# Ledger of designs, part 5: VH-VL binders against q86i44

Target 1, 197 residues: q86i44
Amino acid sequence: MSGQNILKCKKCQLEITNKIITNHNSDTFHEQCFVCKLCSTPISDPYFTDKETGDFYCAKCEVIRNDQSKPLRESLGFCSLCYKYFRQNEDILTIDLERYHIGCLKCTICKKGINNEKYYREKMTSKLSNYCCEDCFEKVDKCNGCNSMTLGQTLLAMGKNYHANCFKCFKCSEIIKPNSPYSINKQTNTPSCQKCN

## First folded at step 1 (VH-VL)

Design n07 (framework fv_nisevokitug)
Fold by ESMFold2-Fast, scan of step 1:
Structure n07 (fold): chain C 197 residues (1-197), chain A 119 residues (1-119), chain B 108 residues (1-108)
Amino acid sequence: as target 1 above (197 residues)
Amino acid sequence: QVQLVQSGAEVKKPGSSVKVSCKASGGTFSSYAISWVRQAPGQGLEWMGGIIPIFDTANYAQKFQGRVTITADESTSTAYMELSSLRSEDTAVYYCARGDYYSSGMDVWGQGTLVTVSS
Amino acid sequence: SYELTQPPSVSVAPGQTARITCGANNIGSKSVHWYQQKAGQAPVLVVSDDSDRPSGIPERISGSNSGNTATLTISRVEAGDEADYYCQVWDSYSDHYVFGTGTKVTVL
């Protein structure tokens, strides 16, 4: 039976002796044969197959391959948000060695693209920020703890908005979690957690 | 309409650090590319680095990487350039300048800050 | 590293045309900006994106850029045009500004 139990790679037609990769059509491949033609990354859905060559392309590389627009600045690579190459004289945002078109950033409130116009930032993590356009800026409240904008989720405490990590005990500086009990000093208008008061 | 005003001249000793400020008035600060350019006496213009304040992303010329730090304070519309481990060769006029984006021309310039490094 | 080469000086008589070149491999594929700097003053942008004039810059100042040479042209030169001129590009490969070596224009 061993002869009849041999699986062959649909791409190269050779026997598969190690890991078998199966696609949605139940075709089997060598791990090294089911990769994107341009970036050599293992394929995952969604992916595209060139009808003439049978080569595979990941979603990112399919956009790059079919972009017939202006000549590319290949040394800069492509935008990590839209997967299109940068053009000459285009403004580029670099965060932690990843590059983005400025126009790919969108206002969190109105969802319109930000295109080198006046906009405002709320820092969420070391690598991620929320942005809003000037028209939406006047609609956002400031965090009462850090005095920065609140574009994402907020905690309402003492009649004011706070980022989740900004509502802290005045005495010990530990974060007071949502729905956790706390006390207010009426003279100083400062919160204290249960263990400090 | 937009004007950039820099801090005053400084005299520093070798090995020390200097921090120059650049305050914007009369227009949008946070979404523009703010660059720092220096000029040694009788020499040409040399780009040191820049920042787009709302993104908090500073880019540095390789020659200055590790010695220069460029920051911005959006609440005061002020950009800063700090240069450490000063040498006599760092004696120069330091300019801040604004462009719509990095690949644009720099249309607004500060008046310049003379930094003299001598023993 | 990408370098912009300018002649160190250009002399021109009043009313004549001064031409300042900025040379680099394939500079025509980049946007070239030009700055005028008078003694003791900050630079002033006089041409942006190869040929665009900022508000307030006279029409006798123009730019062009093709192949390996960008050119700043000052027509009907006046005494007030005497200054140092710098070309500048953004080098997308290194992500930094590159300035030319500068050209001193003397009106005599």
Scores: ipSAE 0.000, ipTM 0.424, lowest interface PAE 17.5, mean pLDDT 78

Design n08 (framework fv_nisevokitug)
Fold by ESMFold2-Fast, scan of step 1:
Structure n08 (fold): chain C 197 residues (1-197), chain A 123 residues (1-123), chain B 108 residues (1-108)
Amino acid sequence: as target 1 above (197 residues)
Amino acid sequence: QVQLVQSGAEVKKPGSSVKVSCKASGGTFSSYAISWVRQAPGQGLEWMGGIIPIFDTANYAQKFQGRVTITADESTSTAYMELSSLRSEDTAVYYCARDKGYSYEYTVSFDYWGQGTLVTVSS
Amino acid sequence: SYELTQPPSVSVAPGQTARITCGANNIGSKSVHWYQQKAGQAPVLVVSDDSDRPSGIPERISGSNSGNTATLTISRVEAGDEADYYCQVWDSYSDHYVFGTGTKVTVL
């Protein structure tokens, strides 16, 4: 029933005290409750509802969930970069719970597709990483702390490049922050923070 | 030729942690996933989780989420599985296995297995 | 959760055919892999992607998968085939590997 002054989320049945989302049936939802069950993306038309569970699915995920007519042996889904279906015997790469064709993964430096080759990764954010092929990896600057490639943000310290979290005090292993004072042990060529001097 | 060699048997007390290693030789370590699968005495195989070294990602089975940590050291081609808060029911042989799904083929089978590490949890 | 059911045991005479089933709803839409495990040893992949044999696996071992049942067939059984056999699938929605309950094959 409609009730009186209190609006409840149709999905979780709890009171809505923040932003209200309303669908074409005039049902109300918390913003975080009106999302696709499989991909967690906010729902927009067209969308589909599972009649047993009440869960919502975006158009892409509904095709994946229900399409048994494809020449696939299982519901393989879509590439998150090109939005085309995966096929039997097709290369699939899973990164951070997203799936990609190998051919969609490109070297950040030379822009060529990485396919059946060694590649190297630099994580930038939870959803974004830099990748490079083996040929380009040999040519890029390396972090002096972790020996991994430096295509993202780095600090210059002691004449060498470091990722922000890789420039550490030799004595206490704490991160030495940018523009913080530090000393160099000339015998070992290692940094020490002011606290450990 | 690919070979996975695991660390030796362990005897642990309840409440402690165990860390098992798996050293890979041959093939490409970084671009293949390494999974951990356990087998209690007289029981079947149970997947615990896996790691893809080059992507700095580890995935865990729901049952072990919060108790298991899987890591990899690319410089030594070694994967590790650490299981905390040990109980007697954690007594099992623990296997590492390579997941071929990241070899640019659409197959997700375990093509090479370590020899297994017996972990006994008893007081 | 998605579960693969196998018979606990299969007994077969030398030279005969052993058939091991792996049952689950719509398993024919998934790629099924099979492992052989001898006592005190690690599992060995014997069939991948329903019917593909890894190098070194004899032709008398074959697999099939359709509908709700995948089957591992061992023809002209030898004493050396005595082992536990496990089926395995990847569940793409849960991002989880699922193993069957296992079947002990005895050759008498």
Scores: ipSAE 0.000, ipTM 0.423, lowest interface PAE 19.2, mean pLDDT 77

Design n09 (framework fv_nisevokitug)
Fold by ESMFold2-Fast, scan of step 1:
Structure n09 (fold): chain C 197 residues (1-197), chain A 121 residues (1-121), chain B 108 residues (1-108)
Amino acid sequence: as target 1 above (197 residues)
Amino acid sequence: QVQLVQSGAEVKKPGSSVKVSCKASGGTFSSYAISWVRQAPGQGLEWMGGIIPIFDTANYAQKFQGRVTITADESTSTAYMELSSLRSEDTAVYYCARERWSYDSYGMDVWGQGTLVTVSS
Amino acid sequence: SYELTQPPSVSVAPGQTARITCGANNIGSKSVHWYQQKAGQAPVLVVSDDSDRPSGIPERISGSNSGNTATLTISRVEAGDEADYYCQVWDSYSDHYVFGTGTKVTVL
């Protein structure tokens, strides 16, 4: 058809009347139909399609699915950093309830492997963290709110460094976002957001 | 239609290092495992290692552990293979090849043209 | 380590059938891929996942895989089929791709 087209979702075969999602092959989908089968997160490149079912999987879920779905294999699980499975009789690091290949967990500062030694973690997102060995931790600047290392982005407030999510109103504990107005209590040297003044 | 284009031939001295590039065009780079396979004159295909760019993780054949480093730059859709401590026995054609990482096994469906690395005194 | 054994060479007359074997313990439980390499050229995938033929590959090329032997069959052989052929699997235990020893097909 030339002109305005009637578009159907490739996954469910029903007409698309609102927001259209287009993949790299120019296939069109309902927003709710272009999601990962296992985690329900909206799909973005890279993604994978199961040849038999036509279901979509995000990169992380594809690795997990492949490991768990392999027939006649008793997997020892997978590394939390590289998402590859462990081999039989392989030495595995277990740190903070997460499992890693020997050498996968590296100090962000010195790049040396962390092998069952004391380590420190800076949480960047729900799934991404910086790690630091004890020697490097002593030498790196700390966040004044959480007292953890500041390898990522920080803001300078009241003469001190803070992670963006660690600069909080003393009264309501809500995050004071960059460029948001706040006041300082001179007696306690604590910040308060505009709503709590 | 996807193509893998490799860097040009190299002539190296024993003990030096070589770094070969493999640039993907015309398709998705990140969702494919990129393998490096070499072939010495008159010999068979030998897998050296590979990388899955989306996970930034590389695997190496035990024979090349400590001498080979495979990396990928998703922003330029380019994979690299660096081989150090070169010996005359490393004279070979080096290929990059792709295979989709998924539950279904696809095989290496696209290959680079090959890069001849000659190691001579 | 897991090894794929192929005969070093196979000689066939034009119009005859060439059979190339790839042997390994319980190879029938793995997906076997086959590559054709002509002199001076990069390998080309000719059989995917035991028996699937990639687009552009002639029907006279086929594959099978059962027990301890995978087989690539080239029917009605032509001079253009003269090449080296390699089988290949993914060995999940070693986390490595494994290529066969290779078979040189000569058309006389």
Scores: ipSAE 0.000, ipTM 0.436, lowest interface PAE 19.6, mean pLDDT 78

Design n10 (framework fv_nisevokitug)
Fold by ESMFold2-Fast, scan of step 1:
Structure n10 (fold): chain C 197 residues (1-197), chain A 120 residues (1-120), chain B 108 residues (1-108)
Amino acid sequence: as target 1 above (197 residues)
Amino acid sequence: QVQLVQSGAEVKKPGSSVKVSCKASGGTFSSYAISWVRQAPGQGLEWMGGIIPIFDTANYAQKFQGRVTITADESTSTAYMELSSLRSEDTAVYYCARGYEDFWSGYDYWGQGTLVTVSS
Amino acid sequence: SYELTQPPSVSVAPGQTARITCGANNIGSKSVHWYQQKAGQAPVLVVSDDSDRPSGIPERISGSNSGNTATLTISRVEAGDEADYYCQVWDSYSDHYVFGTGTKVTVL
């Protein structure tokens, strides 16, 4: 790249080829580098900078970070995805009042961090979920029962995809399990389990 | 129920490339992450990369960036790992493994492994 | 890069308890998975997400994860537990899986 001037991110020291964020001091950053260290939301005034590390903190997280009245773990709580406590010096993502480890909330399709309020969740179990950013949500197949994405195992019934827990009898609302018999009302195009027929 | 079946052993010359296959059966292929992990003789497990077939999104370990290519064919439920510019230190058993929830989940199913020997 | 350190070997007598550690800075904030690998075989997932035991895995095998150390515990050890054991986490900063260095468990 001999002889060319390049703009470098002050935080990561790598060149900026796309969107540039500029602060009060005319320092330049990647969009993903000008975020609050604790909640990972984009920085806006007022914000605070740790002089030793160069990390940024929003006003809310600066209060949490400096709270001496409680153990830091209790002030920060625990991750809504993995249910483990946030520890000192670890990054936290905050979306719609819920907190996540940065590594816990990534789009399963494109692998980019989910750093805004719009994301979609496919709940597999009480503990296990797949997450999808808004851009990828439109690309993935949707469950006909709940109209949410289908990244995991699905049932193909009545020519449509369903989560296992979403294919239900229209009359009794009980889940119709895989390989269980059911009937279709041709006029309403609705399924009924064996005992309701 | 779920099975991952890999292609057979290969012997390659230094500087050549090898392409190992991993065919999935007994479950949904397209939505699960499939990773490649190698193990040199007497050594530990080393993650190489993985792919989610439905969107052809591959991630690679830094050590293999530029030499490894991971692809998937949804029509045949088969994932592939191609390693180029082979060296003797690439001699290893190569495994495919399926994550139960994307890349940050554990691998609930593994292929039987494919021995790749690189020698003159 | 994030590295998981395990002891190279652990020796244990039948009926005793083996403990295999997996050390890394702040590993307690991550989900740790454990694999058992017997000679000539593919690895088998024995503990997922720190402490969850997959179907078919004996209750003698358990996991924990706190602070800078995750631990795989094998109680009432049997000859069939002799194997190599590996811990694993997803490193969110590099978007890569990281395996531990591996521990050879010998039942004497």
Scores: ipSAE 0.000, ipTM 0.429, lowest interface PAE 17.8, mean pLDDT 77

Design n11 (framework fv_nisevokitug)
Fold by ESMFold2-Fast, scan of step 1:
Structure n11 (fold): chain C 197 residues (1-197), chain A 123 residues (1-123), chain B 108 residues (1-108)
Amino acid sequence: as target 1 above (197 residues)
Amino acid sequence: QVQLVQSGAEVKKPGSSVKVSCKASGGTFSSYAISWVRQAPGQGLEWMGGIIPIFDTANYAQKFQGRVTITADESTSTAYMELSSLRSEDTAVYYCARDITMVQGSEYYFDYWGQGTLVTVSS
Amino acid sequence: SYELTQPPSVSVAPGQTARITCGANNIGSKSVHWYQQKAGQAPVLVVSDDSDRPSGIPERISGSNSGNTATLTISRVEAGDEADYYCQVWDSYSDHYVFGTGTKVTVL
């Protein structure tokens, strides 16, 4: 067997003397070499590698670089949900300082467009998450901890639905994880973790 | 992978009702919408309505309002389409199709289709 | 009411290019999807979101969408491409899926 080898960055082929970043293939990189080519953000899964250049692209920037509307990108900008560029003469929806294709913001429940009307977003989720119109918000069950809509999987505790991060100990405010033991104060109907009882 | 299996062909009399089933397997049934699309012999595709099973929320094309009912049973991963007051013009192949319910990229297309159910309405 | 107009038929020789148009006012602002339907079979998605190709669909099939016309292009046509083709959009104003009138592609 050969002796110990010096670790080299797969991207630049130079020795790594500082922090070592490893990917799922056990390849090693300098921290500054394992970044997205377009936005310079540190890479995390999922990501794309250009086979000809070896450059890395995060999921957002991979969509941007393959967008066929590139010629219009600098003046028109791109949608904050799908990351594709706006087309010339396309109507644009602006919500909370973010810009969207009109077709990109639809109610997840009834599928109707959210155009110039009140909308609701599920809390505790990313901007790629579920949006809901006012009519559907009034009909859907709400999280008992934060009182916002519960789209997708929830934790059932004390006969009520909670987002996973919303079921907390009343005394210490730590999250009570699924299938973890807890106690209920029958008078106040509040949960407490085992450490606080 | 994902498979949609529909109930068998039906022959119905005018004025009766028909209920077609669509069983999903190989995917997460509650994460997607199921739409119903029909096709009369030699004609094009016509959307009838759809349902989001997890919320039991259905919407219908205006042409079929009052005659079509779409339901879902999450426990059996099965969607149903019931059409009442049948006429000879309702003779068609009825398809169920999985609809992408994501808000990204302006989706709203059908990625997997059932095999179709022929409903013949004649006296 | 929003309607998608397609030519009723297109004839093309093997190895040539077939172009199928889908016309509607300002269709370039919508996402257009395309389905292939062979005789006696269910439709199959061949193009999604204007130009994206699902896994398993050959590179000979491509899509584009701008202004008032979306186009499905089939290059180096083979006998197996003979089918009916439908474009489709979601119309948020009417709250329904709209299919094109359909185009029968015949390989002669």
Scores: ipSAE 0.000, ipTM 0.438, lowest interface PAE 15.5, mean pLDDT 78

Design p01 (framework fv_ponezumab)
Fold by ESMFold2-Fast, scan of step 1:
Structure p01 (fold): chain C 197 residues (1-197), chain A 121 residues (1-121), chain B 112 residues (1-112)
Amino acid sequence: as target 1 above (197 residues)
Amino acid sequence: QVQLVQSGAEVKKPGASVKVSCKASGYTFTSYYIHWVRQAPGQGLEWMGRINPSGGSTKYAPRLQDRVTMTRDTSTSTVYMELSSLRSEDTAVYYCARVGYDSSGWYFDYWGQGTTVTVSS
Amino acid sequence: DVVMTQSPLSLPVTLGQPASISCKSSQSLVYSDGNTYLNWFQQRPGQSPRRLIYKVSNRDSGVPDRFSGSGSGTDFTLKISRVEAEDVGVYYCMQGTHWPYTFGQGTRLEIK
């Protein structure tokens, strides 16, 4: 005999008919209901819940919500690295339209502050980057496609390290994906994708 | 084949300046740091400083920082080391060296042939 | 500055016998990335220095396997398992962990 097992979202109490999200307590949620209230990104551990509202907050947004250094004027905004509010007349670093306290930008490797000093950036995602001071940059492995540092995962091809998006066909400049076939031109020692050869 | 070819021997008077060149070939010039090391007659090796050819960033040994300047020309794949206010104790063989970095690590791999600088009255 | 001390300064050795050179640093050479930037160089008479060993124990391409490096923290050793005539020269240890970078005073390998 067949039957239907109906699951309800713990947050909205409505039936779940599509993708089910389950937390560490085995509670079930709609995908759109298990998100951070402030930044709207999907929740991952660690996270926090407001007992009265049932709203979820990721770790960074919980700091923002409970920040004791909140300025009188909310328009000053907050630092993208420490998530504390800026004070009036405070010096602010601006990188790619994001704002940071002087002193919050630190080398990923040595943890030294890199204010007013040369630094190098490895873009991991639209929201995440690794930063290095000059001394650490000198010592870190480099991507053979872009010649920038490799602190994240890399693709090993032709005996060299590449960021996934930097290993490209010499003929068409299209990205050669991991586990995709490619050939090597024996005269130029350059890769080409299957479509170009 | 990787090569670092340095300029010829120089004889200078005390108080003068000397500019030594190091021309790189056989690799991507901007992918490797170039360091300068000198050796006085019968003495050991002394690190002087380094340059990142990609951005031109430099770092010098503290005792030389007021007298040494390192520059590069990416169009000719050449690094320059200029030492000013020369003294007799600056008489040495000056070497440029490439510093490699890859999945294997950080190391001095290729060295120039050396440039003899003699400071005499 | 980090002081690099080599011992012995003069190393007479019989052909075919092993040789060992010690290098001690005044501070730990472990960098923030967990790597130890201790290098060994060979300088033959009248020539530029040549790379031998990097990161304590890694041999550069083309370096004979009779050369080996070992050690950790502040105490490092370069060993030649069977000395050949071409090994004559001065050997230097070098640290790249702390700025400014520094070399040992050198060990002169001689055939007796």
Scores: ipSAE 0.391, ipTM 0.743, lowest interface PAE 2.7, mean pLDDT 83

Design p02 (framework fv_ponezumab)
Fold by ESMFold2-Fast, scan of step 1:
Structure p02 (fold): chain C 197 residues (1-197), chain A 120 residues (1-120), chain B 112 residues (1-112)
Amino acid sequence: as target 1 above (197 residues)
Amino acid sequence: QVQLVQSGAEVKKPGASVKVSCKASGYTFTSYYIHWVRQAPGQGLEWMGRINPSGGSTKYAPRLQDRVTMTRDTSTSTVYMELSSLRSEDTAVYYCARDRYSYGDAFDIWGQGTTVTVSS
Amino acid sequence: DVVMTQSPLSLPVTLGQPASISCKSSQSLVYSDGNTYLNWFQQRPGQSPRRLIYKVSNRDSGVPDRFSGSGSGTDFTLKISRVEAEDVGVYYCMQGTHWPYTFGQGTRLEIK
């Protein structure tokens, strides 16, 4: 023991490297592991645990789970894009804690549904990403600043393609805008904006 | 002027490797993909693969992926195509051609071709 | 893979007469950006291929106006309005819409 312990999720027994959720008896979980099995909502008191499976159920879903007269499809939760319910035992994509049907995410380039694990993501913001399938990924140029795919118009600078926000001054890290003057250090091949030259 | 110049003819024995070069001039080397296409005697054109000279990323035809390697040298504006474990059926003229696929330009400039003969 | 089928495979033509070559794809060549990436190439004996037409109907610089391309979706045609002796060679269609890029089998134009 070095005074800092590696925390494992009590639900899945894997290391927690990101956000930690702690319950009232100090058990620790991945955020996505401390959710109701049926509705996928984050757990809050009161809740119930299936001791055989380790699954959690909110109070509402515990009632539904034990009532054989209610349709299961109404209790399995729904896709964040199409708002249709998941089928029992259906494979589900989970991205940034949102749940999607396989195929509801569309390739930005060809517009077809993404149906397997061979897809590629361009993260634009914490809540916005572009996706493309494997076939389209091979057709997309990469940005030389971030080494991520480029799905739209790019800057051509120093013989290389950049996202508009990825061509930056080496000294001040400010974005060098299109048609703005910049200097190149020929020994290091690095750009500097006009005020840092 | 825009030009792609390839290395000279090669004669190889079965099992050997061959490395063909394609030197670009007259344009920004890293702004265009380079594709390789071969043509066996009296036959049609077969796509082998492509390289993006900017990042070095490659895509190869599935039947050739275990034997072909494409590389580039940005200091000399040159692309290389190496084919290993040569067979008699690899006898062909090998061409390089440029492409800016993201902008719709495809194969507007071709190299002069390199004849590779594999004797049995 | 997208299969490109050309017809005819052999095209004997008298000088000054028109010639027409058909190219059919096994699936649509319309890309998601609305463009159709169908190209036509000419290969004269002993020479590298030369692009004649890009995006179905656009002629490359230096290509005579007697060459024209047309078509949509899966059916494409290259026409030569008046064949000249220098047109002898093999003509290929090629799609750049789907990976991998694929060529037709070629059409040999010869003078009789």
Scores: ipSAE 0.000, ipTM 0.415, lowest interface PAE 20.0, mean pLDDT 79

Design p03 (framework fv_ponezumab)
Fold by ESMFold2-Fast, scan of step 1:
Structure p03 (fold): chain C 197 residues (1-197), chain A 119 residues (1-119), chain B 112 residues (1-112)
Amino acid sequence: as target 1 above (197 residues)
Amino acid sequence: QVQLVQSGAEVKKPGASVKVSCKASGYTFTSYYIHWVRQAPGQGLEWMGRINPSGGSTKYAPRLQDRVTMTRDTSTSTVYMELSSLRSEDTAVYYCARHEYGSWYFDLWGQGTTVTVSS
Amino acid sequence: DVVMTQSPLSLPVTLGQPASISCKSSQSLVYSDGNTYLNWFQQRPGQSPRRLIYKVSNRDSGVPDRFSGSGSGTDFTLKISRVEAEDVGVYYCMQGTHWPYTFGQGTRLEIK
């Protein structure tokens, strides 16, 4: 009898009182209800829906759940790079809640597979990271701006290595981009951008 | 000041174990690898292995891997090197040496610990 | 293991004269990052080693400019332009490129 519009989650059919997620069909969901059933990651296009259960699967997990090559015994899930299941008692490399077969990740410096030995990570973006084995990490020079080890491409300026976002004007702290002119203060041996000259 | 101070001289019998300490001071202990290098009387330097005090990961020379163990105590900024099943050829001065990540190998050394293995 | 070979093993030098020590590696010391991890150390009698040179040719702070390092690949040289009394000791080259890390057998420099 009420004329009020109540927003309900299409998956659980309960009222939405906090954050609303809307899909391309204008269906509304709780944030926690619009996730992949296998990996629990928030859903993004493309995705698949199991019509019998109503569960969602990301593109990666849809391939896995339809894989006819299932292990004969319990597995520990699947590799995030090659998308094949782990076998019982198999050694697994775990990075940021994702799992990999030994050797599926390669060191960016020596190109050899990263195994159960210590590894190091340089996060570049939310979807891109550089990985380094212990041997290479021991040898890698530091970024002169942030004093952290460098694993990927660096800017060489004033005879020193910098991450792209770490080479900054001493006066204004703004990033000096590659191919942008800058000057060097000979007294302090520090860089300054064109605007601060 | 910045220094590595090692434990005192040891005299051991063949078959025994020895544990040498290396105490770091004046710098951030976990920012540098610590390596162990030994020198038999009248001989050259031999690399034994290293430890990363951040996390405790180790790497040993293959010839010594079955007998050497390196550990650290972050609360006391101390690295330990234990060598088991001692032989007469293990008689040497044992050094710890600091290595910063990158090109700066062995920029700071301990004073050395003499280990004598005699029957 | 990478074998590091030094020559000469014994180097008697007249005070004020130049001295030169050769170090040869059984394999290239160029690492995957393009760097060459070749170091030179000095050990005075009864003392711990002291680093003089890192990455082939870079001098440590406090090391006199009469010391210089050079070389590439598998062939390296440490030079002292004019030997002083304080230079007496044993000199070692060391490679950090290949595991396990290895040292040369040492060169004893003496004033004659």
Scores: ipSAE 0.256, ipTM 0.651, lowest interface PAE 3.5, mean pLDDT 82

